# Ledger of designs, part 3: VH-VL binders against StAR-related lipid transfer protein 7, mitochondrial (STARD7)

Target 1, 216 residues: StAR-related lipid transfer protein 7, mitochondrial (STARD7), of Homo sapiens (Human) (q9nqz5r112to327)
Amino acid sequence: FQSSGVQHHPPEPKAQTEGNEDSEGKEQRWEMVMDKKHFKLWRRPITGTHLYQYRVFGTYTDVTPRQFFNVQLDTEYRKKWDALVIKLEVIERDVVSGSEVLHWVTHFPYPMYSRDYVYVRRYSVDQENNMMVLVSRAVEHPSVPESPEFVRVRSYESQMVIRPHKSFDENGFDYLLTYSDNPQTVFPRYCVSWMVSSGMPDFLEKLHMATLKAKN
Short names: E, the ipSAE of ESMFold2; O, the ipSAE of OpenDDE; V2, 0.75 times the mean of E and O plus 0.25 times the DockQ between their complexes.

## First folded at step 1 (VH-VL)

Design m03 (framework fv_pozelimab)
Fold by ESMFold2-Fast, scan of step 1:
Structure m03 (fold): chain C 216 residues (1-216), chain A 123 residues (1-123), chain B 107 residues (1-107)
Amino acid sequence: as target 1 above (216 residues)
Amino acid sequence: QVQLQESGPGLVKPSETLSLTCTVSGGSISSYYWTWIRQPPGKGLEWIGYIYYSGSTNYNPSLKSRATISVDTSKNQFSLKLSSVTAADTAVYYCARDSGPLWFGELSYFDYWGQGTLVTVSS
Amino acid sequence: AIQMTQSPSSLSASVGDRVTITCRASQGISNYLGWYQQKPGKAPKLLIYAASSLQSGVPSRFAGRGSGTDFTLTISSLQPEDFATYYCLQDYNYPRTFGQGTKVEIK
């Protein structure tokens, strides 16, 4: 066992400039809501709602950027390590752009109904900039109409940037994840509380463990 | 306000190890990348390497075999060791804060610098 | 490693002059370029990041332009405190590399 007292504090998000508020936006400041050994979680209000946009800055030194990136893209493996997944499948791939459309159905904590997401995902490995990028956002697709069985999430955005400390194939990297969605719930405060205390932290910890186990 | 201060010996003998420490005040060391940069007298700037709080480092390939950067969060300090020094290592050594990637696609830069400390390698 | 070439290596100018310094990268670096000012006996100071973004507290007479491989730093009306050496730095790929510097001295 290691001695406690070592804390990992990633760089703080940059403050909003005055120009952002003056120029059209009423952007809120980021508020740190969790400071854990491997990541810091921030949130800011989405104007007009009881919901938040979330930002995670994290660091790992025991897995490679490529392993972490590939585990996130592996739909079959995610169904094995993510107990909340009810369904996760690729609906179509666009060979030209590299974009994929996915249908994802997930448990939400009782008393909330399960949600489903139809989203487009695009990823890139930028060897010149030494970065890996994964971007997702909600879309509509004719093959997956809304169903009374699940609550359709229509507002969803996720962006992750992974920057290696050395190379894509050596241990060590930082990542920045920005996430927001609107689960359309009558329990928005409960949902926010769950997301901060359990949803996001549990997902990130399980993703890390899954990456460690996937070393091949 | 954040301030950085280098400390270490002004004179190091050839073949020995150069050891420098940077003390950070006015802000926490554990939330940023920290870097070392050197400048031989009358010449330009050379980036040596960085360290992040997690212990992750990246070094200029020209110095990687000899350079080690470490961090001590409890003292709010980070340090550079450069082994097997020669006259070519005579330089002013600066420590600086590296903003690191803070946002999607955001660029890094060196926003706060120490005053620099001259290290002469001579017998 | 990405090579950064600055020109000229030195220039002489008078107060009130428009001064332009050029920096060229050996490969495309997008906008991952910063400009630093160094006065004799002092540490470098950040002037511009992301090729064109002025650092807080830096006078508006300093302007950066460019993307890809060709970059310029312009001082629109040189002041006495601007006599210094200027360095460009690429942060596109490791190792980070500086240009050789441009000395701006009194004519």
Scores: ipSAE 0.000, ipTM 0.436, lowest interface PAE 13.0, mean pLDDT 83

Design m04 (framework fv_pozelimab; at its last look DockQ between E and O 0.02; V2 from the best seeds 0.00; counts 0 for: pae E 18.1 > 2, placed apart)
Fold by ESMFold2, look of step 2:
Structure m04 (fold): chain C 216 residues (1-216), chain A 125 residues (1-125), chain B 107 residues (1-107)
Amino acid sequence: as target 1 above (216 residues)
Amino acid sequence: QVQLQESGPGLVKPSETLSLTCTVSGDSISSYYWTWIRQPPGKGLEWIGYIYYSGSTNYNPSLKSRATISVDTSKNQFSLKLSSVTAADTAVYYCAREGSDYVWGSYRSDAFDIWGQGTLVTVSS
Amino acid sequence: AIQMTQSPSSLSASVGDRVTITCRASQGIRNDLGWYQQKPGKAPKLLIYAASSLQSGVPSRFAGRGSGTDFTLTISSLQPEDFATYYCLQDYNYPLTFGQGTKVEIK
């Protein structure tokens, strides 16, 4: 169901945080770079780099929060719908903490080499606070040393919070995604442009399509 | 080389259920979104819906209450059932493979790259 | 549902002519637009995907342009085998929707 003229305003990103100022000491502000039906995308420069922190607010009324949550956790399904994935595997799973370490290898625009990520993720469902959370952060792992085949992304963090409109098992939810690029690696400016023009938007739209196509 | 072939009755009575099967050869059904599309005589094309090999489906809202798409991976087939048909359901029915293409700068570039030859289903008393 | 409106509904042209067909979406669909050719009694054939990308085996006289809401298919020098009906399709959001078609006929 699509509607226009309904007073539903997505939340704007929070005020700038400590330590994210340019060399002149000015607070860097969030810039909206995309305004799509299903999501809005903002970015803010990371001081001293040409890279960005990103925030996404998305709303869907045609899938459940549980479907959306589960699709993101299913690495075998991700490999089927995300053509950029070269490799995605769980390296280690800690049953006590619920943390998982993953190795993710992905295409980047030619002529850039493919990049790989080693990251820990954790996820939780909080019925009392009516939300689901997914958190990821780059880590080092002895089983996955750097390889000359790929450019290792050493700093990466991502957080997604999902809030149902009704319940986790009924259609309708909002989500807020925050993602930060790695300031220590060299990204050509066309790669940064690609992230806004295609990389993030295409991921989010394909994720929605994959969620629609998955069993609830 | 991948080929799709529709099969089923060419004549269906009003109020009955239209049933069609698409047989996939040269590829495993487990790789793509398998889709039904129809075209009434002299009219345009209408997307009916798809099935993914896991059983996940999506339907055109105009047909959702009457359409069921299913898959039989052991026979490499997928099927369409459309209940309570009327003369308005008279059409050529196509099965098609929905592929995704990625080009640098775009990901959501799904396209129907392989089609069956189509089968005419007439709804008539 | 996203409505796709093609213009013209039909046209007459001679071999060698440049032909342009337009497709307008009722909302922005980025470049998630395909063009299909259909001859009588045959299934549609994919020509262009992602608004401007030429499908393998399709002659270079076919070109797609546009993004957002306005798209065109151009045949730079019409050949005898190009007389057919052409459809655009948006694959941005469900339900997937086709334009009503443009019939290209011989003068």
Scores: ipSAE 0.000, ipTM 0.421, lowest interface PAE 18.1, mean pLDDT 80
Fold by ESMFold2-Fast, scan of step 1:
Structure m04 (fold): chain C 216 residues (1-216), chain A 125 residues (1-125), chain B 107 residues (1-107)
Amino acid sequence: as target 1 above (216 residues)
Amino acid sequence: QVQLQESGPGLVKPSETLSLTCTVSGDSISSYYWTWIRQPPGKGLEWIGYIYYSGSTNYNPSLKSRATISVDTSKNQFSLKLSSVTAADTAVYYCAREGSDYVWGSYRSDAFDIWGQGTLVTVSS
Amino acid sequence: AIQMTQSPSSLSASVGDRVTITCRASQGIRNDLGWYQQKPGKAPKLLIYAASSLQSGVPSRFAGRGSGTDFTLTISSLQPEDFATYYCLQDYNYPLTFGQGTKVEIK
C-alpha cells in the first residue's frame, strides 16, 4: 500500500507481433488503422462476422474532462455540431440510476438508408478514482418500435473512460473508447472505408471542436 | 533524479548495423514513451521513433525499413538498431523521455522533458 | 508529414533585447507545439510545451504563444546564457517534426 497510489500507464490494446501469442487463449489481434499523435485507432474482427470492434485511445490538452463529458451528454448541443444526426431524443430517464434511453437516427453515406438506434446509456463520475465513464448499449423499448423508414441497429455497444491528467476542471485528459455495432444489411466496402478514413476521424474532430466552443 | 545515458560504438562501418542502448536510472521504464532522436553534425534534429514498455513502437517513415527499437524492462534499458548504415547516418544520437506520469495515462504534452547527453556515431571505413 | 518552418534562421541580439522567433506548421496542429533550447555540445532542453506552458525550472522571461499554424517564442530580456539555437517541435501527428532551428547570436 503506497501513499502515492497506483500509477497506471495509458491503456493500449494488446500489441501482437509474429510469435507473440497469448498462451491462455486465442484473442483476435488488434490492427492499428490510424496513428495520430492525439489518438490511435485500432480494430479487430468480431468472431463469426465480417465486422469489426474499434478502439480509440485519445488525449487532449486544451479542454477539460468535464466539458468533454458534458458535451457528449448534451443531446440538444449534439444536434447542432453533428451534421449526420436526423433525430436524437431522450425517451426516458431513470433519476435514481442516471440511466437514459435514447432514440438516435443518423445519415449514412449515399446511397445507403438511414439507420436508427435505441440505446440505454449510463454515466458516472468517480471522484475517488478520478475518472468518468460513459456506457451505451442497444436495447428494445416499447415506445420506439421498428419503422420501415429506417434500418434498426440491434447490435451496438460503446464504452468510454475519461481520466483527467489533473482534475475534472483543468485542461488535459486521456480517453479510451471501445465501440462496435452491426449496421445491418449489406455493408459495401466503400462504406467501411469511409467510416474509418473519414467518418470516425471527422466525428472525433467535430466533438473536440464542439468541446472547445462549449468551454468558451 | 531521472537520468538517461546512451552507450554504444562510436564508429560503425558502412553497410553494418549500428546498435545503441539507453540506460534509464532514477525511474521505472514502464510508464512513459521512450524516444530516439538524432542530429547530424551542424544540422537540425530528426525524430527516429519511440517505444512504450509494452513493446509498441512507432517510427519515422524515412527510417522505418532500417530502424528497430526494443525495450528490456528488467535492465531498465531501451535500444536502437539501425541497419545498412551510410555516411548520412553520422550523427549525435539522443535518447529522451516523452511526457509525464498521471494516474491512468501519462500526461500527453508529448514533450521531451529528459534527454541523454547524446553519443556521436560516425559511419566511416 | 507536417512541415515546420522557423523564422528567422538566425538573428543577432544584445543582452537585454526582446527576441521573437516564429514557427509555422504546414497544417493545423492546435496547441501541440514545444520549444527547445540547445547550446553547443549539449542536448536540447525543453522550455515550453503545449504552445504556451512554461516547463518547471525555466525562467519566466521565456513565453510561448499561438495555436493552429502560427506560433511564437519570445524572450523578454535576453540574458548571456540565452545565446543558443532554438527549435520548435509539432507533437500533433507522427512522425514528430522539428523546425530547422533559429540561432540566436551575440551582436
Scores: ipSAE 0.005, ipTM 0.461, lowest interface PAE 12.5, mean pLDDT 80
Fold by OpenDDE, look of step 2:
Structure m04 (fold): chain C 216 residues (1-216), chain A 125 residues (1-125), chain B 107 residues (1-107)
Amino acid sequence: as target 1 above (216 residues)
Amino acid sequence: QVQLQESGPGLVKPSETLSLTCTVSGDSISSYYWTWIRQPPGKGLEWIGYIYYSGSTNYNPSLKSRATISVDTSKNQFSLKLSSVTAADTAVYYCAREGSDYVWGSYRSDAFDIWGQGTLVTVSS
Amino acid sequence: AIQMTQSPSSLSASVGDRVTITCRASQGIRNDLGWYQQKPGKAPKLLIYAASSLQSGVPSRFAGRGSGTDFTLTISSLQPEDFATYYCLQDYNYPLTFGQGTKVEIK
């Protein structure tokens, strides 16, 4: 698996509610979409598209980075706590790099058809910089052809950086999730609202609860 | 020491807009969630919403359509507007500082550590 | 919204008594709970934050315990100045929500 130039270094999070412009003025300004107690959701338009990139800054204090990290790697466990999952399977594993190709089928808001994703995921633990990284990117795979039953999402990217408050095995960490996809449709306004107001927050909450449950 | 003081009319007519201002003294409006809370006479407390020092706002869904919180950093004040008031909006209104801060790499627990004295607003014809 | 239920709604006690107030959340809120004291005609005062941390200047006779859904405020030896209404507040998620209050009265 060619490790395409996924920047593993998280951008320095600026907890500013004002638009973040890069030093060169080339990047679109971030806008805050949601302000919750334990996370903030930001978005910016992707240049040349009608799509948005999303960024979540969040924190937990009741679970360890390692626990939170491990739950996200457990595809079988995710099938138990994520009701939106129709299918989630590892198609291929690279033993050397640890990368995996996954086929993910998920429900979308009615009346939208379900979507399926084929993506490679990679993860790393950086002891020196005291962080964990999870990266996913859409790929094509010959063993997973398109189906008329689902709409294939061809563009998908997700990156999560976990930064411990103390250590990997002590409660408390911050995380940065950067996410973008092309669901191959223009979402109605109500669907956009769902994705922003319910989808992401609900997913993060469920993930957190799943982590809490897993440690007990 | 930091002090908060509510100000505004004590009487508002039905369907009009309630307008209150909280003046912060002893420190500048910064890195806090500046919050409005109300308490109807003889009843419990209700969180209305907040404004973060950067201008970000969050409201109680029960009041979101009617409530607007703003900040004036030049005056070291933040304000509450509540439109289309009814008798149900009669309450003591408090401004408070929520001592919460999210900084990358650091999380601090938050609570309302500083309160104004409160101001009674009565909605009556 | 997360619902906070306090018990009892009111209680009568004497000076020197041990008083216990409970607060239950409709869902898990970790330790994101505060306790406040309110006297008539006054603003609430923060006593406990993060479920068990004593606010600066608050007497040690006040103690908070609990996590998840069940929380307790204890006054080990009630003093004359402790007769008031007490509220719990969850700050786990927005909207922030208070308990209905517990009035501690003189017996």
Scores: ipSAE 0.021, ipTM 0.572, lowest interface PAE 6.7, mean pLDDT 86
ESMFold2 (binder alone), look of step 2: mean pLDDT 89; pTM 0.925

Design m05 (framework fv_pozelimab)
Fold by ESMFold2-Fast, scan of step 1:
Structure m05 (fold): chain C 216 residues (1-216), chain A 124 residues (1-124), chain B 107 residues (1-107)
Amino acid sequence: as target 1 above (216 residues)
Amino acid sequence: QVQLQESGPGLVKPSETLSLTCTVSGGSISSYYWTWIRQPPGKGLEWIGYIYTSGSTNYNPSLKSRATISVDTSKNQFSLKLSSVTAADTAVYYCARGLEYDILTGYYSAFDIWGQGTLVTVSS
Amino acid sequence: AIQMTQSPSSLSASVGDRVTITCRASQGIRNDLGWYQQKPGKAPKLLIYAASSLQSGVPSRFAGRGSGTDFTLTISSLQPEDFATYYCLQDYSYPYTFGQGTKVEIK
């Protein structure tokens, strides 16, 4: 088994900082939190709050962009590889915009309560700019009101950009995931600490393995 | 216009630590990454390592045990220390600015601005 | 580490000639290749990034081509100021590695 995860480029995320650092939407500086074999994680403060926006930059050389993208969109397959999923269902599709509203219920380690998310997801394949994009954000939906069984996560937003090294159908790509999430309630340190140090890294590793297993 | 300038002792004795500083003018050191590259007389270029203002570093494995790069944002400077030097470390040392890969636009990294270089001779 | 091999190691040409320099990587590096010009006693200067993109301010007579393992730098009409050593650099993986250089001497 050869060591993989050779770093291809300096992974500091300047894309959002450049062009708006001196604008009305001025952004804060990113700080590195985690440096792992296949990815790096940064955070920056959300102005006026005690919360952080997170950014993950990762590289894979053993799976294709299309395989990785499709595995994330496959709700039925995710229930098979993600043991934390209690429920994951598409509750609405908009045929005009291509948007989907999902209800996702997930385990958190004891003694933390399970969380649920209601979010809208939109994805696109941009052949002109050679990239794939997946965006999600929390929404309210009348078919899924808050329930005392689960802690509703109301603050959730993510954007993932996947850029091929060669083509959508050849191995190798970089991805950039920017997200903010507040799953904490009674004991904030336990929930946020687990998610950043274990939950998100474990999810990314399992997603990679699921993509390898789903290869044609 | 951004400019880089190296400064250091010029002559270092074997077994001592080589210390070089790069001063950045005309722009902020808080963006981009900053790198050291060397060139022995009459030979090719060798990448030494880089640093971001966050403090994150990466080094050429051939030099990792001896090289340390640091950044001082208040002075707009970054520095290289190379310990236990020998005659093989005699070279012109360059500092340079690294352009970052921009995943949203697809732009790739490159060394777009270089200092003039400073000759370091390791001799007794 | 990725080995970068340049050919030829040196060449002589007359003003107005077309000059071609080749760079080969020991493994696939996509288009993560730059070309740098170094004049005697001076720092290297970026000419081309991403294998084929011309750096701002660089004359259009310089052109880069290639992807994967084989790359070429072409100077379409050599000028007196082009006397220099040219280096390729892969920025695909760490450590970044340079080719050994190609010396261009004007006859």
Scores: ipSAE 0.000, ipTM 0.469, lowest interface PAE 11.8, mean pLDDT 81

Design m06 (framework fv_pozelimab)
Fold by ESMFold2-Fast, scan of step 1:
Structure m06 (fold): chain C 216 residues (1-216), chain A 124 residues (1-124), chain B 107 residues (1-107)
Amino acid sequence: as target 1 above (216 residues)
Amino acid sequence: QVQLQESGPGLVKPSETLSLTCTVSGGSISSYYWTWIRQPPGKGLEWIGYIYDSGSTNYNPSLKSRATISVDTSKNQFSLKLSSVTAADTAVYYCARDQGLRYFDWSPEYFDYWGQGTLVTVSS
Amino acid sequence: AIQMTQSPSSLSASVGDRVTITCRASQGIRNDLGWYQQKPGKAPKLLIYAASSLQSGVPSRFAGRGSGTDFTLTISSLQPEDFATYYCLQDYNYPLTFGQGTKVEIK
C-alpha cells in the first residue's frame, strides 16, 4: 500500500478556482466549494464519471506537525473529542508496515442513517522530504461483515500530507487532504451536501481544537 | 510609516465600470494581502475582496461576477474594477492592508493600515 | 455568509462612563473577531484583533472579551475622543463580514 499524490499541492487561487481565465481547457480544473479561515475546500470531476475528488488545504500556526499527526493516529483520544463516533477500534495491526485495519461507526445528524467503515490506514514520517503522510482506504475484513444496523461505506479513500513550515516539532504547517468516494451510492444528495457544507468543516475544526488541548 | 491612498474618478455613469487604484508608500506591497472595503453613505462597511502580491484573489460572492482586483508590484499599487455599476454602488471605497499570513488565508486577519477613502457616486 | 449583529445600534453616554458594546455571530467563529473605531469622515481604525488582543498604540481603556458567538467591547472610562461608531468584524470565514455598527454619542 503506497501513498499517492504525496508530491502534489493545492491549486493556486490565481490559476484555477479564483483565476480570471484557464485558456488551456485542461481536466485539472478545481472548483472552490468552501473558503474558511483555516482551510479551503475544492472539488473536481473525475473524468468519465459523476464522481468528485475533494481536496482540503489547511494551515495552522499554533500547533506542531507532530502533535497534529499523533492526534489523528490516537483512536482512544478521537473517541473522546469526536461526539459522532459510535465505535472506533483497531481490528488488526502490522507494526512492520505501519498498516492498521480499523472499524469506525459514526452518527449522522437526523434524518440521516448511521454509517460504518472498515478501512486500512497506513502512516509514515518522511524525514528526507520533510513530510508526514496518512493514507486510508476501505477494505473488507472477515471479522467485520456488513450489518443491517448501518450503511457500509465501501468506496472510501483519503490521503493527508503534512508539510512543516520549519520542523516536525515547531509550530506551523500546511496539510493537504484528498478525499475520493462514491457518495451517490451510499449517500443521498442531502447527505453529501451536509458532509461538504457542515460535516467536514466541523470535523476539521474539532480536530484542530483537540490538537490544541492535547498540546496543553 | 505605511500609507495608502485611493485615486480614481468621483463620478461614474450607470452601466459603466468603476476603476480605482490604491498607491502604497512607506513600505513594500510584497508579502501582504491587500483589500478593498466600501461604505455607502450613512451605512456600514462591506468587504469587497483581497489580492496577494502573486495575483491571488478572493471576492465577496455578492460582487464576484463584477469585481476584479489586480496588483502591480513594480508601481507599488493595486486596483479595483467593478463593472455594470448602479446607484447601489455609490459608496466611499477604502483600500487597506490585511495582516493575514502569507500562506493561504491563515488568520488572524486584521486591517492595520487604511487609505482615507474615496467617494464614488454613480449618477448620470 | 456569517451574520454579525451588534447591540445596541446606538447609545448615549457621558465622559467617564463605562460603555459596553455587544457583537453576536450567527455561528461559532472562535476568537476570530476584530473591533474597529470610525470617526465621522475618517477611515476605520483597528482597536482589537483576535477578540481580546489590543492593537499597539490603542489606549488600555479598550478591552475585548469573548469567544464562539458572543463578544463584547468595553471602554472602561469614556473619553471625549471615543465618541465614534464601532464595528465588529469576523475573520473566521470568507466573505469577511462586519456588524452593522454601534454609534456612541454624547449624552
Scores: ipSAE 0.000, ipTM 0.429, lowest interface PAE 16.2, mean pLDDT 80

Design m07 (framework fv_pozelimab)
Fold by ESMFold2-Fast, scan of step 1:
Structure m07 (fold): chain C 216 residues (1-216), chain A 122 residues (1-122), chain B 107 residues (1-107)
Amino acid sequence: as target 1 above (216 residues)
Amino acid sequence: QVQLQESGPGLVKPSETLSLTCTVSGGSISSDYWTWIRQPPGKGLEWIGYIYYSGSTNYNPSLKSRATISVDTSKNQFSLKLSSVTAADTAVYYCARDTEYLWGRSDYFDYWGQGTLVTVSS
Amino acid sequence: AIQMTQSPSSLSASVGDRVTITCRASQGIRNDLGWYQQKPGKAPKLLIYAASSLQSGVPSRFAGRGSGTDFTLTISSLQPEDFATYYCLQHNSYPYTFGQGTKVEIK
């Protein structure tokens, strides 16, 4: 059935679209774990582990792509709106290339110890393809050795693409966030449920509210 | 920019194995999906399968028993082997990059090799 | 496997004409559809992805529309370089399947 004109239609991950049942792919399938008003959350198993890669598709119509993008890059502001942050600092920055190395320490639910991440972050505004991209991955850095105070997360990757509905400076966009990490612990069942049902949704809602507050 | 180039024998005898290699230049093979498509003379396009740089593959069920795709990240190449060929396998074979829209939310084949004709004949 | 049917199989048109090609899926594929142009002796070229997104470098006279099972490719003012065969491809379900092609020929 055909819709006339330009419509706002969120795509589904290919592995969960109609008719993928009989594929012989060795690639892990995406499964939807949450379907909320402003976003959908999927996961897929990481082969050989008990862990998951997560994917979020979200849409906002009340903030601009540039505002949302900039709020994520502002480490001082993030410490104010993200209550789980213990430490977040830029270790190394090359503004011309857009590459930054960050040290991030975050609370985990009791009784788990806090985790820390050392990661490189790169971002770009791609005017030709009308998108903004933010990618991060865990790295080792001599200025931030492992500490017995925190559990170092060595396997962390995050990729976000922001696609405007109109322009970078007009309200309305879709975003896709894909991430995985290994916090190096065997979670109790309730902690796994908490991460999926509360941790990620709460982070996304707080990020949206932070963007609205920065706009004003 | 990214360029793909097919190579391999243009003539294969019936019952033998067709072997093709795609060389990727101008970009790394270590980040995307890589696919093979074929087109018999005067006919339409048929998808053969893909490989992710990590080695994960997915094949067209009509060819799965005969097709093997492999990747060699050190050479920036991926390859197709199709066993037990017959005259029906005569086609132009294309390699292409299978790019994820919005990081896995729809695919598209954005860069294609020029194609190589493989004739199955005794 | 999802069957993709294109209409018409061929058409004759003149430079400046508006051309519409239709692609129908046997099952719902959401917006997991691409349009490809193939000129004689050449590899296919991506025109449209995700049913309606124009690939960088492709002229704005090409437009894709549709979702679910019914899709169209429109060329608003046909140019000499547009005489080619056009294919739709669904990426919703394995195996990925192409339509049979629509040949756009000079009148």
Scores: ipSAE 0.000, ipTM 0.431, lowest interface PAE 14.9, mean pLDDT 81

Design m08 (framework fv_pozelimab)
Fold by ESMFold2-Fast, scan of step 1:
Structure m08 (fold): chain C 216 residues (1-216), chain A 122 residues (1-122), chain B 107 residues (1-107)
Amino acid sequence: as target 1 above (216 residues)
Amino acid sequence: QVQLQESGPGLVKPSETLSLTCTVSGGSISGYYWTWIRQPPGKGLEWIGYIYYSGSTNYNPSLKSRATISVDTSKNQFSLKLSSVTAADTAVYYCAREGRSFLPDTYYFDYWGQGTLVTVSS
Amino acid sequence: AIQMTQSPSSLSASVGDRVTITCRASQSISSYLGWYQQKPGKAPKLLIYAASSLQSGVPSRFAGRGSGTDFTLTISSLQPEDFATYYCQQSYSTPLTFGQGTKVEIK
């Protein structure tokens, strides 16, 4: 258990399934697949699939936590810096809880179809614990039915925790991103390869650059 | 029900630009990738490129410098222009739809036009 | 570019025969392989996609198998309308490429 990739054991499965060989958690271990200057990327298999859950740990010293957080919430700005976005719109806001439902349509590399996501996003600033949290998950919404134009992603979860080195408004923070989705593709190996080698690294680097540009 | 029909000149002079149009009927051009494929007499099939109904294109590297594909959703048409033609460009030109199979992301050509022979000669 | 090689280039067969055509990719293409039938003077017709999935309206005597680099198309009981040229096509990466074709001729 000495690897920096070890996490708390996940909750026990509610249903018993053939093929769960070991309660030891060997098959749930994180594998580091990329080690870059500003972030490290790990993955672990999603049982019963050819897909992975991803974990990113990143550090920046040239932007503030608040700037990084706000750039992610700014849908108009994201359409400008993220070339893969076809559509990104807030379809519903809950004034009381601050939750938002978004419709996001994105290019995937050929030969994959464009995907669309309908997801609920919640964010919070925890001043007592000095952290910012952004959580998203796929939902259904009656005003955005499935379209033959795009492949609807029904399984999607993302959680990001941002921890300042000093304050929300001073440069320097660490973030931890946990991400998974099932893009429903007959090209799972190609999709995984693209995601690891291009998709996630390019997205994270562009997000950093977008934050830096928004600062200046 | 979906039908594709190529149209354009059957004879083009060397160094000129070949221009072909594909008219789609019985279905909308929206939501699909549309492609051009050619076949020189007595030879096999060569993929030229595709266009997504929104305007995004991808071309065979061997033809990228000369080929332009465009789409007109209001007319339910897409077109190919191939510049600086030579005798090697003599072929039957097909337009086709990259069809959606039962499974997502399985792109194959499910509907084809009848093809139009283009001869490049003086 | 991924090169697709078909074998044989031509074959002669009789109605009722079992016919097998092979397609080989220069690198692994997983299951991203389609088969087309082309009759003289006509456009190709999609028979099989994703290596083994039968296109709607195509007779069940056509079957595709394989993954990686080696693929086969089998016609279990050849019919008069099956005399044609058959092409394989990879959709793994651009540029999309086709085999040279296999001509199935009457004996």
Scores: ipSAE 0.012, ipTM 0.511, lowest interface PAE 9.2, mean pLDDT 85

